# VH-VL binders against Large ribosomal subunit protein eL31 (rpl31e), part 13

Target 1, 104 residues: Large ribosomal subunit protein eL31 (rpl31e), of Aeropyrum pernix (q9yd25)
Amino acid sequence: MPSEGTWVYVVNLRRVYWGRRTRRAIRAVRMVREFVRRHTKADEVVIDNELNNYIWSRSREKPPARVKIIVSIREEEPEEGGERIRKAVVRLAGRKLRPGRYKG
Below, E stands for the ipSAE of ESMFold2; O stands for the ipSAE of OpenDDE; V2 stands for 0.75 times the mean of E and O plus 0.25 times the DockQ between their complexes.

## First folded at step 2 (VH-VL)

Design V_D4 (framework fv_ivicentamab_arm2)
Fold by ESMFold2-Fast, scan of step 2:
Structure V_D4 (fold): chain C 104 residues (1-104), chain A 120 residues (1-120), chain B 110 residues (1-110)
Amino acid sequence: as target 1 above (104 residues)
Amino acid sequence: EVQLVESGGGLVQPGGSLRLSCAASGFTVSSNYMNWVRQAPGKGLEWVSIIYSGDSTDYASWAKGRFTISRDNSKNTLYLQMNSLRAEDTAVYYCARDWDSYGDYEFDYWGQGTLVTVSS
Amino acid sequence: AYDMTQSPSTLSASVGDRVTITCQASQDISNYLAWYQQKPGKAPKLLIHDASTLQSGVPSRFKGSGSGTEFTLTISSLQPDDFATYYCQQYDNLPPGSYTFGGGTKVEIK
């Protein structure tokens, strides 16, 4: 499991094309969220507006076949108290970035 | 070493059927999207069909309803069932490996092809 | 489907020549473009993916460039092994929209 820090992943969205055309962008966003949740065990996954717009910009019926994402993992403690929450913030990455730990 | 070996091609009459096989070694077909691509004699490459994760499929518009792509994970083999064959289906048929996860490229390995001739 | 137009359709060259092949997409495909080499009687071989990334084991004399709608494949110093037909292929408009190959460019000995 990844520790706190920044990680680059490539999410393959091709299987989104199996589903109904009108739901592909919605399914693609869901796939990104679930990918991050599974790979980072985050309690909360926040998808950046730029990434969301990128997926939708190709129209609802034709999201990109794959997307490279930067995932920033942070552990936050509630103000009230209680257990730490692992939070992942997901942003659009440049296509040329290598998957793995991002240093920069 | 990754290898794809096609078989099942041959001479068939118009309206006939053939099933092509593509035996994979060095990787598992269930881990990758797989494609069929054809090439008519002296012509260019033409995409035929793809099989995705979970065995979902898509086809070129001219292939839809006549051709069926499938795979058998236990035999590590990809298939193309071709029905209602026409003279214009005469071509060398290639299987090609595609990415399922973390892929930045398409069709990195191809089989050697199998010739299908549709003629009386 | 996205149309892919290659030029020239045939090209005559000598060993040592610089060869340039162009590929035009009817729609913006970003960098989702591959180049393939096919020798007579053989299956195609991937040379370049993501417009400019050289496949492992491919000689450095092959170079891909471009983005959006216009792409080039350059062979800086043609070798005997390079006489072949070359194809571009877009993979931005994936199924059900379909993959599309260019018409091919045959590089012939002069």
Scores: ipSAE 0.006, ipTM 0.563, lowest interface PAE 12.4, mean pLDDT 81

Design V_D6 (framework fv_ivicentamab_arm2)
Fold by ESMFold2-Fast, scan of step 2:
Structure V_D6 (fold): chain C 104 residues (1-104), chain A 120 residues (1-120), chain B 110 residues (1-110)
Amino acid sequence: as target 1 above (104 residues)
Amino acid sequence: EVQLVESGGGLVQPGGSLRLSCAASGFTVSSNYMNWVRQAPGKGLEWVSIIYSGDSTDYASWAKGRFTISRDNSKNTLYLQMNSLRAEDTAVYYCARDYGEDWYSAFDIWGQGTLVTVSS
Amino acid sequence: AYDMTQSPSTLSASVGDRVTITCQASQDISNYLAWYQQKPGKAPKLLIHDASTLQSGVPSRFKGSGSGTEFTLTISSLQPDDFATYYCQQYDNLPPGSYTFGGGTKVEIK
C-alpha cells in the first residue's frame, strides 16, 4: 500500500473492449476507480473532470487501451472522531511521466 | 442451479453490529460483481454496496463508513458487516449478482433475503 | 444522483387487461434499465434488461420499451400470476449512485 504523496500509475483498460460498446466509458472510469482502490486501499476516490472527459471523448472515437494517471493520496482525520480516512484524487498524467513516486 | 442463500439477520439494538452471509452455489462469487440491496418493511428497493471482480468496493453514501462488503473465495460466500446500526437500517437485506462479469448490469440472481430489525 | 420515478404507485386490474407501467429517469440513461417483479415475501425476479430484452423464461406477454428518460413495461393480457409489485432500475451511473430503483408499482386485483 503506498504512503501519502503523489504516485504515477498506468492502468490497463483493454478489458473494457470485452463488454458493451455504449458502456465502455462508464466501465473504463469504473476500472480506474477499482485500480486505485485496490492499489492504494483508499476509502474515497475522486476522479478529476479532465480525466473523466478524456476517457469519454476517447471512448466514442477509439477507447483508450491504457491510461496514465497521477494519484494524490492523503490521510484525513474525521472532525467528529473515528477512523482515519484515506483519500485518493486521480488526475490525467502527461504521457512522458514514469510510473512510481512523482516528485513534482 | 445457481443460488444465493442469505443468513445472519436478526434483532439488534441501535448502535449494535450484525454480519450477514450470502452463500453461493452453481457459480463463483469472485467472477462477478456482487451487491447488497435492502428493502424496509412496506417500502421499495435500495442499493447498499458492491464488490467488484477485483475485490474493490463501493457503497451508497449513507452506508460508507458503517458497512463493509467482503467475500471469502474458499467458502464461496459474500458478507456484509454492519456497524453502528440505526432504526432506519431495519430492512430485508438481499444479496444479488450482476449478470455481467466486468460491467454494471441488471441483477439476474437474488437471495431469498434476511430480515434485520434494529429496535430497542 | 439519478432519480427514478414510477407511475402509478398502485393500479387495480382484472385478468385479461392490458397493463402499462411508466418509469422516468431524471437524466438520459440510454437503454440501461431493468424491470423486476416482486411477490409478497419473495425476492425480486428479473423480467427485462437493457430496456427491452426479455430475460430467459419470462412470458412473452411482458414487454419493455423506451430509451433515454422514458420507459414502459406492458403486460399485454394480465394473468393471475402477474399480481405483484414491479420496479424499474437504472444501471448507467457511477458510484455512489450506480444503481437506482423506482418507487414501485403495485398491481392489485380489481
Scores: ipSAE 0.000, ipTM 0.579, lowest interface PAE 14.7, mean pLDDT 83

Design V_D8 (framework fv_ivicentamab_arm2)
Fold by ESMFold2-Fast, scan of step 2:
Structure V_D8 (fold): chain C 104 residues (1-104), chain A 120 residues (1-120), chain B 110 residues (1-110)
Amino acid sequence: as target 1 above (104 residues)
Amino acid sequence: EVQLVESGGGLVQPGGSLRLSCAASGFTVSSNYMNWVRQAPGKGLEWVSIIYSGDSTDYASWAKGRFTISRDNSKNTLYLQMNSLRAEDTAVYYCARHDYDSEGYYFDYWGQGTLVTVSS
Amino acid sequence: AYDMTQSPSTLSASVGDRVTITCQASQDISNYLAWYQQKPGKAPKLLIHDASTLQSGVPSRFKGSGSGTEFTLTISSLQPDDFATYYCQQYDNLPPGSYTFGGGTKVEIK
């Protein structure tokens, strides 16, 4: 499980090809959200609107095979002073960023 | 030619409100991540807020609830609405962009800044 | 929160000298670091991004190096135009965190 900070992942979206064409964008967005939740153990996953729009524009007929994302992970306290929550904010990454950033 | 021009700064009393504008030319504001960064007189740079190319925004913890970043795509202009101003908000406010296509979250272009003075 | 510490806070040097400025991050930020130059009364200008990549139009006498937690900006053969304050900035800690700037290093020409 990665610590706080910025992490770059590549999500494989080829599995959306196996479903109905009209549902591919919805399935792809859900796949990204679940990928981030599983890999970061975040309590809240926020998907940036531009990432969402990118997937929708690409996914209806022929979805992207992979999408590179930037995930920013933070621990934050609720305003009421409850238990800390782990938040992940997910954005579309460019092609030049290298995936992964793991401790040895 | 990329250009960012801030306006709307001035003298305001504590507790007052002020709206800053940043007019962009040479690129489209809605296609880029836009930021406000401030600098108190004689001090260093401090990040204030970001608006992403979509509709999401984020703020420095001390700015949340008082400052609101927004844009008007038809005017290609970025805004910062500042409420409940305090003396410690006195600073030159810069708008700055992240080039979405350059794939980095560093600030490649800055405006010349607008001075906000909060004083009685 | 990522703390960014610059050293020294101020330095003075003669034209033609080699100047070195250091930036230290409290946590590993990989190469997600930029350097800015700010001249008196002007907005900051991007010099270097991704720790070592020189921005187009910036003189080759500026060089960035480092990764992880230790970063260096070097100015070879200092010129009068280089009188300025220099800031490092991390962008590894994206929102809901903040982009953190170092405290700045003022370079004065003797």
Scores: ipSAE 0.008, ipTM 0.648, lowest interface PAE 8.5, mean pLDDT 81

## First folded at step 3 (VH-VL; framework fv_ciduvectamig_arm2)

Design C1 (from C_D8 with light chain D96S; at its last look DockQ between E and O 0.04; V2 from the best seeds 0.00; counts 0 for: pae O 12.3 > 2, placed apart)
Fold by OpenDDE, look of step 3:
Order: structure tokens, then sequence, then C-alpha cells
Structure C1 (fold): chain C 104 residues (1-104), chain A 124 residues (1-124), chain B 110 residues (1-110)
């Protein structure tokens, strides 16, 4: 289980092609989200807009078979108080990251 | 299929506590893929998200800034329900209150099931 | 977190296309791909039309589509029909792990 920091993963999305064509891209995004949640044990997983767009780039029926992602993990506390949560922000690999920035 | 059934008083006096309950069927309040929210609606303020409770290896809560100091959303695993408590109410808290769910793993971040709504009036 | 900005009302004739905008900030609409749209008829609870900007749940007509640019999300309704007359609400996840709704838009079909 990774601690706080930045990690790189390759997610195999081939399984989405076993299902209905019209939902492949949706399932691909879900698969990435679930993959990150399982590997990081994050309470919140946020998919970056660029990564989402990449998955949908060809069509809803033709998501990429594999995607390389960058996962940023941090412990956050709500601004106005509340419980501390483990948050993972998932971005497309190759994007320049801003240290300490976790929003698109 | 998921169903949400709301209950609670429809009239609350100023400075008292508004309390509502949302009973869940077809899903578990402790589901690690779902979150359970309270939302209210009024003509003056439109839809307003108030807060949520959810289980992710532990129980967490998030609250809207506007009600943070007065709100509590609690799960009840024994009865498979969750509750809303809003303290020190004023007439501005008069609204139609909804409980709702979003299922992160199934469809994404949207409210896919809603309770029937409870009109709560704050009046002396 | 302040409410997202929607036009108070829009109108169109049957068969036309209309667009409703939803403007937020980099902390919500512009920061995440978690924008949802809801349709609400009188005395009914909101019903989801789109999630994650442009995805339709099962049973939602293909006449409804969504997009996002910068801090503004848009709902487009093509082939406007009488039953489309309703209130429309946008929502977004926020950087504070909360949700925020728009002010709502009343759509009138002329």
Amino acid sequence: as target 1 above (104 residues)
Amino acid sequence: QVQLQQSGPRLVRPSQTLSLTCAISGDSVSSNSAAWSWIRQSPSRGLEWLGRTYYRSDWYNDYAVSVKSRITVNPDTSRNQFTLQLNSVTPEDTALYYCARHDYDSEGYYFDYWGQGTLVTVSS
Amino acid sequence: QSALTQPASVSGSPGQSITISCTGTSSDVGGYNYVSWYQQHPDKAPKVLLYEVSNRPSGVSSRFSGSKSGNTASLTISGLQAEDQADYHCSSYTSSSTYVFGGGTKLTVL
C-alpha cells in the first residue's frame, strides 16, 4: 500500500470490451477508479479531466485497452473541519504535475 | 432496487432541532461504494446540498459550509438508515428536504435515488 | 461554497435545440469531471439526466447531451418536446469533498 506521494500505474482495460459497446468508456473510467481505490485504499478517488477525455477520445465504444496513469495520494482534512480522508487524484501519464496541486 | 423512505416531523419551532430519518432498502448504509446525502429545496435557495455520511473502512462525514456548525448526519447500521439533525433552526430552514444516494462504483458521482421528500416548516 | 450559476429561465419551441449553462470555479466545475444534470417536474424529485459531464444513465433520451469548457458546463436539449418543460439543475463535486448545486433553470416550451 503506497503512502502519500506520487505513483505510476498501467491499468489494463481490456475487460471493458466484454460488455455492451455503448458502456465501454463508462466502464473503463470506473475500472480505473476501482483500480486506484483498491491499490491505494483511498477514501476518495478523483479522475482528472484529461484522463477522462483520453478514455473517451475515440468513442464511447472504443476506450483504450491500456492506460498509464499518475496517482497522487494525500491525506486531507475538510477546510471547515471534519474527518481526515485519504484522497487519490488520478491523471494521465505524461502530464506535467504541479507539486501540491491536485485539481484539474 | 434501492428505495429511500423519509420520516420525521413537518413542523419545527425556531431555535429547536430539525430531525429527519431516511430508511434504506435494497442497499446498505455501510456500503463502501455509496454515499448518503441530505439535500433541501426552497423557492428562494433552490436545491442545496447539506451533507453526507459514508463508510470507507471508517465512517466519514462531509457538510456544506452554510450549515456546518449546525448539522449532523449519522448512520444507523442496526436499522439501515441515516438521519439528519439541524440545530437552532430559523424560518430560513423551511424547505423540502430530500435524502439521496450516489453509488460511486455503479454509475459515478450523481444522486441516483431520492427519498419522497419531507416539507419541513419552521414557524412559531 | 457558493451555488453554481445558471440562467433563471430559458425557452424554446418544439423541435428546437436549447442550451443551459452552469458556471462554477476551478474548485468545482473546472476542477473535476463530476458535473451532473437533473430534470425536475412539478411535485417530483429531481431525476438525473447526465453524470460526469456527458454520460447518460439508462433510460435517458439521447436528446440530452452535455459538455464542459473551463469552469462552465452545458446541457443541450435537442428536438425540444412539450414534456421537456421542467426545471433543470446542475451539480458538481468540489475540492472540499462536498457537492454544490446550481440555482436552477426554468425551461418553458412555447
Scores: ipSAE 0.000, ipTM 0.650, lowest interface PAE 12.3, mean pLDDT 88
Fold by ESMFold2, look of step 3:
Order: sequence, then structure tokens, then C-alpha cells
Structure C1 (fold): chain C 104 residues (1-104), chain A 124 residues (1-124), chain B 110 residues (1-110)
Amino acid sequence: as target 1 above (104 residues)
Amino acid sequence: QVQLQQSGPRLVRPSQTLSLTCAISGDSVSSNSAAWSWIRQSPSRGLEWLGRTYYRSDWYNDYAVSVKSRITVNPDTSRNQFTLQLNSVTPEDTALYYCARHDYDSEGYYFDYWGQGTLVTVSS
Amino acid sequence: QSALTQPASVSGSPGQSITISCTGTSSDVGGYNYVSWYQQHPDKAPKVLLYEVSNRPSGVSSRFSGSKSGNTASLTISGLQAEDQADYHCSSYTSSSTYVFGGGTKLTVL
């Protein structure tokens, strides 16, 4: 995976319906975080409020079955060290974006 | 090209409600990728983000903690506008108020289009 | 008070390079790569110069560049021109999913 960049993915969230109904939206957000960690190797993942609100928009028991996300990856030097960490900011992707890698 | 047009100057008395409108051309207030913010500027506080409204399968808001109890930002899809309501104003709310867009289809977090600003004076 | 610290003013002569700093915390500038810079001429709305620390939107001069080290971001203007005389603001996304701004820096071209 390149050190920095932007990617658009579609995440299947249907598996959350196999668990407890009252935890489906919470689990859906966790699935997005786990998906991002797996596919980008991010050390830290920040979920933007707009994406979170989309997942919770109908009810905590009825998360969307799929969600399109845009993931921005940056490697940063910690203040005290020289060890770089990969940070991901995950947003709800707009309807005009296609899955795949984007430069910038 | 996106343009944001704001209402003209306002004089408001303390304890009243401030109402401002931002008209949008070249985009839709219900755009799935955009968010619509209010930002104010004063000599004592500089620029201060107040809140936003946006559509993601439904309508949502985020507000700065400092004004959350007094602020409402509403869309108006029929007029392609969004509105700031700020209750119980005081002279501290005197500022130049901007509306601004953020577009989440791009990868960056920045305000790419701004209104011209509306001067609001809160005074007796 | 502004959440991000900028110098109140800087000055330079035409043709020189100047740098404006923007210092925050690990909850904003230090924790994310979403630092933006805005130029504001008198009686005008701010206009974006840079996003994600160092990227330029379409239409912004290559004389504007940005960098970040720890909790401090920097805007550098090379080949200073009279038209660069303006106020400059930094901003950052925060861990609370809000936005914060610096207090602004007045650039005077001598």
C-alpha cells in the first residue's frame, strides 16, 4: 500500500444483522473501522460524524446494508519520536465517486 | 460555479433571535457530498466555526459546543438556501457572519466557497 | 482566544520568502493531516490556499507551499508580491469532528 493517498471503497455491512439487534449500528461502525485497518494498514482510524450519522440515520437496529467510503491516509511523525504512524480519516463518499485509488 | 449569497447587514437587540440566510447557486443544499457551515469573524475572537447542516440519507447538524444550546442551522430545499438561527444574542455575538461550503467528494477538509459576509451588530 | 496560535504579523520585501506558523495540539494539527490555509484581503471573504497541509487547489499559485512538523504547520510564500499583502488564517479538523482556526497573521509587503 502506498504510504499516503486516497481510496474509495464500498463496504458490505449485512453481516451486522447476524448479531444482537440493539447493537447493529454500533457493530456496523466497528466493521467499517476494521475494514479500513485491514485494507489500508492504518494504525489509527477516525470516523467522520457525517459517516457515523449515515450509519445511524434510520435507527440503531437498521444500519444500511452497504456504505461507500472515502479513506484518506497520511503518515505522520509523532511529536516525540521518529517512528511514523499511519492515520486514516474515513468519510462518507459522494455519489459521483467510483471505487478505486485516487491521487492527492 | 458555486456561489453563496448572504443577506445584508443586521441590527439586533440583546435577547432577540438572530436569523441569517444563505442562498446557494451552482449546487444543491441537499447535495450528498456537501456540508453547509456558518463561520463568524470578530477582532476579539477571530474566525469561529459555529455549525453546519448536511444531507446524508436524512438531515443532520453538528454545532460548536460554545453555541450548541442557542444555535439552529436549517436547510430550505425549496429555495435552495440554509439559515442560521441564534437565540438569546448578546453584544458578544457581534461579528461578521459567513456561510461556507465543504465538499466531501474531494479528499480535503477545507471551505472551498464562502459567502460575502453579513455584518451583525447586537446593541441596544 | 483562537484555538491555533499564529504570529500576529509578519513582513517581507518583494521577491523574498516568508513563513507563517500555526501551532495547535495533538487533537488537531498534530493528530490529522487536514490543515488548511486561507488568504483574506481587506473586506473580502477568506479564500483557500492549501489543504491537507501542503496541497494546492486548482488556481492557487505554486508560490504558496506548506509543511508540518509535530503540532506546528507552516505556510511559506516565495517570490513575495505586493498582492500577497493580506491576512492569513490556518484551520484544522479536530478530534471532536469540529473545525478550529488560528487567530490570523497580517502580512505586510514592504
Scores: ipSAE 0.116, ipTM 0.674, lowest interface PAE 4.9, mean pLDDT 83
ESMFold2 (binder alone), look of step 3: mean pLDDT 91; pTM 0.927

Design C2 (from C_D8 with light chain Y32W; at its last look DockQ between E and O 0.30; V2 from the best seeds 0.00; counts 0 for: pae E 6.2 > 2)
Fold by OpenDDE, look of step 3:
Structure C2 (fold): chain C 104 residues (1-104), chain A 124 residues (1-124), chain B 110 residues (1-110)
Amino acid sequence: as target 1 above (104 residues)
Amino acid sequence: QVQLQQSGPRLVRPSQTLSLTCAISGDSVSSNSAAWSWIRQSPSRGLEWLGRTYYRSDWYNDYAVSVKSRITVNPDTSRNQFTLQLNSVTPEDTALYYCARHDYDSEGYYFDYWGQGTLVTVSS
Amino acid sequence: QSALTQPASVSGSPGQSITISCTGTSSDVGGWNYVSWYQQHPDKAPKVLLYEVSNRPSGVSSRFSGSKSGNTASLTISGLQAEDQADYHCSSYTSDSTYVFGGGTKLTVL
């Protein structure tokens, strides 16, 4: 992965439905976060509010099965004496995302 | 063609509530691809985003930290409009207020349509 | 959050090319790929010129172009015309799902 750039991914969230209903949305957000972390090697992953709200939009028990995301990666300069941080900001990529409409 | 038409008082006394309305035509306030924002402009502060409301199977709001404690942005689906309420105003809230749309379908994070603007003066 | 930094004013003669810079810090901007530029004439609302650094919406002249280097986005206006005299604002969608704007740049066509 490049040090900076914009990337589009489709994250399959279906596996969250294998768990407890009350935690599906939370798990979905976590899955997105971990997916981005693994693919971008970001030290910090920020989930945009719109994306978060989309995942929670139906209920905590009914997150979308798939989500298309835009990941913006940047290297942040540290404070004096600090270390550079690789930061990924994750946003919703498409309005037309409905469960079953897109391949992961 | 999307149009935003603003209305509301142009003079507000200190400590009172600033209230504005933005009427939407050519789009729906509950559109699942749009977000509806309030932005103000002043010589001292330039353009400043205040907050937004949008519908994604439910209603959500985001507010700027600078006004979060005093601001409310509400949709009105019955009239296809959204409103701004800013409580406890001071002369620092004197500004030209705009309503604006962000269309998610454009895949851009910008404001494509704006209201005509409303100059609101806070004065005793 | 803080505003992006723009020059207060720039000027140019008809036919020339001018560039307006927009500079921020990593802590101020959620992503430089989401920089937008707006043109604002007196007593008018801002009008979008560019989004995502260099994309032009429909109806925007090809005389307007954008680029980015490091923490600085730039708006270039080629073939400067009298009607280009206006204020220009940069903006960015931030990591905390808000928007930040520059201080604005007044462009005078000599």
Scores: ipSAE 0.338, ipTM 0.808, lowest interface PAE 1.7, mean pLDDT 89
Fold by ESMFold2, look of step 3:
Structure C2 (fold): chain C 104 residues (1-104), chain A 124 residues (1-124), chain B 110 residues (1-110)
Amino acid sequence: as target 1 above (104 residues)
Amino acid sequence: QVQLQQSGPRLVRPSQTLSLTCAISGDSVSSNSAAWSWIRQSPSRGLEWLGRTYYRSDWYNDYAVSVKSRITVNPDTSRNQFTLQLNSVTPEDTALYYCARHDYDSEGYYFDYWGQGTLVTVSS
Amino acid sequence: QSALTQPASVSGSPGQSITISCTGTSSDVGGWNYVSWYQQHPDKAPKVLLYEVSNRPSGVSSRFSGSKSGNTASLTISGLQAEDQADYHCSSYTSDSTYVFGGGTKLTVL
């Protein structure tokens, strides 16, 4: 399993347009969260304010068809103790970043 | 090369508004991958992030809780700059003020370019 | 009253290793992997040493390393040199989409 690290993905959100128009932005954020959970096996996914603002910026009915995200993954002990969890923190990625493992 | 050049007054009276300007060269204030911050420094408080402005299909701001009620950070796309306005200043606002860039398209999530600093004194 | 806690000063002799701590909360250092460290020489703007806890930008010496455990991040400087005498600041992204800094640590090279 992937350890701590940072990855860049492009998420296709076109399927959000298959459902009701009034819920498209909500479904787009949900789709990003589910995409990240699947690809990183995260137990918890946190969506950054900038990414959320981008998805909602035009209207709730017109989210972007694609979004590039950068995902930081770490394992940590929960605040209430117990087993370590895998947490993914998701931010909006710039247009120039290529998908794949991010290393700088 | 990206360069940030600051300007603004060195002395401001209590209760007035502190206004500073940061001119940008080598990048655009409306860059979709950048965010533009104001950070201040004093001997008693160290570095303190105040707020930012950024463009992601529209303009947004995020502000530190400590100054949220008094601060405005505005872009100026025609002059390729951004400004700080801090209202109702007190002597506690005396500090060395920096503007800085955050650009996640470069190497990572840190302030990679800083202005030269502007020492602002708030006193009678 | 900085949001992140650092020791006010540390000292070490040339060639030794020194470690500077930075303690926050689960909403910043503990909750995000966006901890950075900055070096600041007198009368200069801060310059980044580490980002995302342990990554070095191009041009930063491998003598600088970082780690994090729980709500505490650490900067380690190995092979201490005279030019390392400076102020060191940690910062972290927060759950409110803001940034916070530590109070700074003055490093003295004996």
Scores: ipSAE 0.066, ipTM 0.696, lowest interface PAE 6.2, mean pLDDT 84
ESMFold2 (binder alone), look of step 3: mean pLDDT 90; pTM 0.925

## First folded at step 5 (VH-VL)

Design C3 (from C2 with heavy chain E107F; framework fv_ciduvectamig_arm2; at its last look DockQ between E and O 0.27; V2 from the best seeds 0.00; counts 0 for: pae E 6.5 > 2)
Fold by OpenDDE, look of step 5:
Structure C3 (fold): chain C 104 residues (1-104), chain A 124 residues (1-124), chain B 110 residues (1-110)
Amino acid sequence: as target 1 above (104 residues)
Amino acid sequence: QVQLQQSGPRLVRPSQTLSLTCAISGDSVSSNSAAWSWIRQSPSRGLEWLGRTYYRSDWYNDYAVSVKSRITVNPDTSRNQFTLQLNSVTPEDTALYYCARHDYDSFGYYFDYWGQGTLVTVSS
Amino acid sequence: QSALTQPASVSGSPGQSITISCTGTSSDVGGWNYVSWYQQHPDKAPKVLLYEVSNRPSGVSSRFSGSKSGNTASLTISGLQAEDQADYHCSSYTSDSTYVFGGGTKLTVL
């Protein structure tokens, strides 16, 4: 279970091609979301717009087979009377990044 | 080393179009890890992000709500530059304009390289 | 887009520690946000000091640190030096893929 910080993952999206063509991109985004949710145990997963656009960039029928992502994990302080939530923000990673933990 | 060199008119009349160019060296406007932004600065409004362009197997743009109806940020791959067009300008658009980059390889969503800035005055 | 609020000015003596606050008005800033800090000397473009609240890019002095509590991010400069005299700007990347800036803070080293 990753603690707060920044992590790099490679997500295999090939399974989306087993389903309906018209829903491959949306399923790919969902796969990324679920992947991050499972690995980080985040209560909330936010997909950055650039990552979303990349997944949709070819067409709704042709998402990338794999995607390198940057996941930033932080626990947010709740409002008064609320509970702390674990939030993960998912971004598109650059070519120079390797899977693992980064602090910056 | 990445360098951004700005150019364009420094005086624009009201209702005309403000146009600026940002020439890139040391990186590509179509880099799949970078995004290219325009930011302006004025005493009254401080720093204000205007918009960006970036390539991720396709070209995309994001614009600030305040200028979305008037702004266009275009890449030029042939010259490795990107431009700003701001239509129907008013004196309120008088500002020091910067082009800037952020890159995913450096993590974060911050601007690591900036142009030299261009003071654009809107006046009749 | 919500504006970020900074104090107009702060001052300190050499060797002291000073803190500049950046307060958001939106729920996005109160929660997860990509807060960055920039230093700007006269007639120069802004230079990034921190990103994502507390991370330092390569080449940035360890005298600069950042934190966040509630809707307020803070930049702390320890061991204040004369060259630290500049304007400081906070910013945030928003959920709608835009950027917002604070009003800027003028730091005077006495």
Scores: ipSAE 0.115, ipTM 0.787, lowest interface PAE 3.6, mean pLDDT 88
Fold by ESMFold2, look of step 5:
Structure C3 (fold): chain C 104 residues (1-104), chain A 124 residues (1-124), chain B 110 residues (1-110)
Amino acid sequence: as target 1 above (104 residues)
Amino acid sequence: QVQLQQSGPRLVRPSQTLSLTCAISGDSVSSNSAAWSWIRQSPSRGLEWLGRTYYRSDWYNDYAVSVKSRITVNPDTSRNQFTLQLNSVTPEDTALYYCARHDYDSFGYYFDYWGQGTLVTVSS
Amino acid sequence: QSALTQPASVSGSPGQSITISCTGTSSDVGGWNYVSWYQQHPDKAPKVLLYEVSNRPSGVSSRFSGSKSGNTASLTISGLQAEDQADYHCSSYTSDSTYVFGGGTKLTVL
């Protein structure tokens, strides 16, 4: 995975419906975070407020079955100095964006 | 098709609260894909985003750090509008105030509809 | 002071091309592909020209183009026309779920 860049993914969240109803939206956000860690090797994943709120938008028991996300990856110095870390910032993607490397 | 119509006092005294209203036509303030912002413009600062309100199963706000301690943006679903309240104003808050819409179903994260603007003067 | 840095003014003659820069940080321009450009004529609200760095909404002339490298985004206007005389603003979404704007650039068409 390139060290920096922007990618669009579609995350299938349907499996959250196979678990406990009261934890579906929480698990959906966790699935997005874990998806991003695996696909980008990010050390830190920041979920944008609007994406999080979209996942919760119907209820904690009825998250969307799929969500399109846009992920920006940067290598940054940590707060107290030290070695670079990979940081992913994740936001809700527009409906017409195609999955893959975002070229603008 | 969507229209934003602003109203509110144009003169406010220092230390008082600035209050502006933005009425919405052609959309709902509680749209689950929209967000409703206040943006101001002055010669010294240019355009400055102040904050927003939006509905996602509940109401949420995000505010600019520079005004976070003084700002409130509230929806009014009964009148299909949203308001800006800015406390403890000084002459530095004199600006042209805009309301604006962002909708994630529209392509991109940009403000697609703007109000007409309201010049607010803060002075004695 | 504005969060994003733009030149205060630029000028060009009809038919020429000009470029306006917009410099931020890794927390906004560099970290996100949510850079937008707005055109503002006197006494009017801003109107979007580009979004997501380089995309044009329907009805915006192909004379407007955009790019980004590192923490700097650029708006290029080719084939300058008198109607292009206006203020131009860049904006970006940020990592803390807010928006920031540049200070604006006054374009004079000579």
Scores: ipSAE 0.051, ipTM 0.702, lowest interface PAE 6.5, mean pLDDT 84
ESMFold2 (binder alone), look of step 5: mean pLDDT 89; pTM 0.894

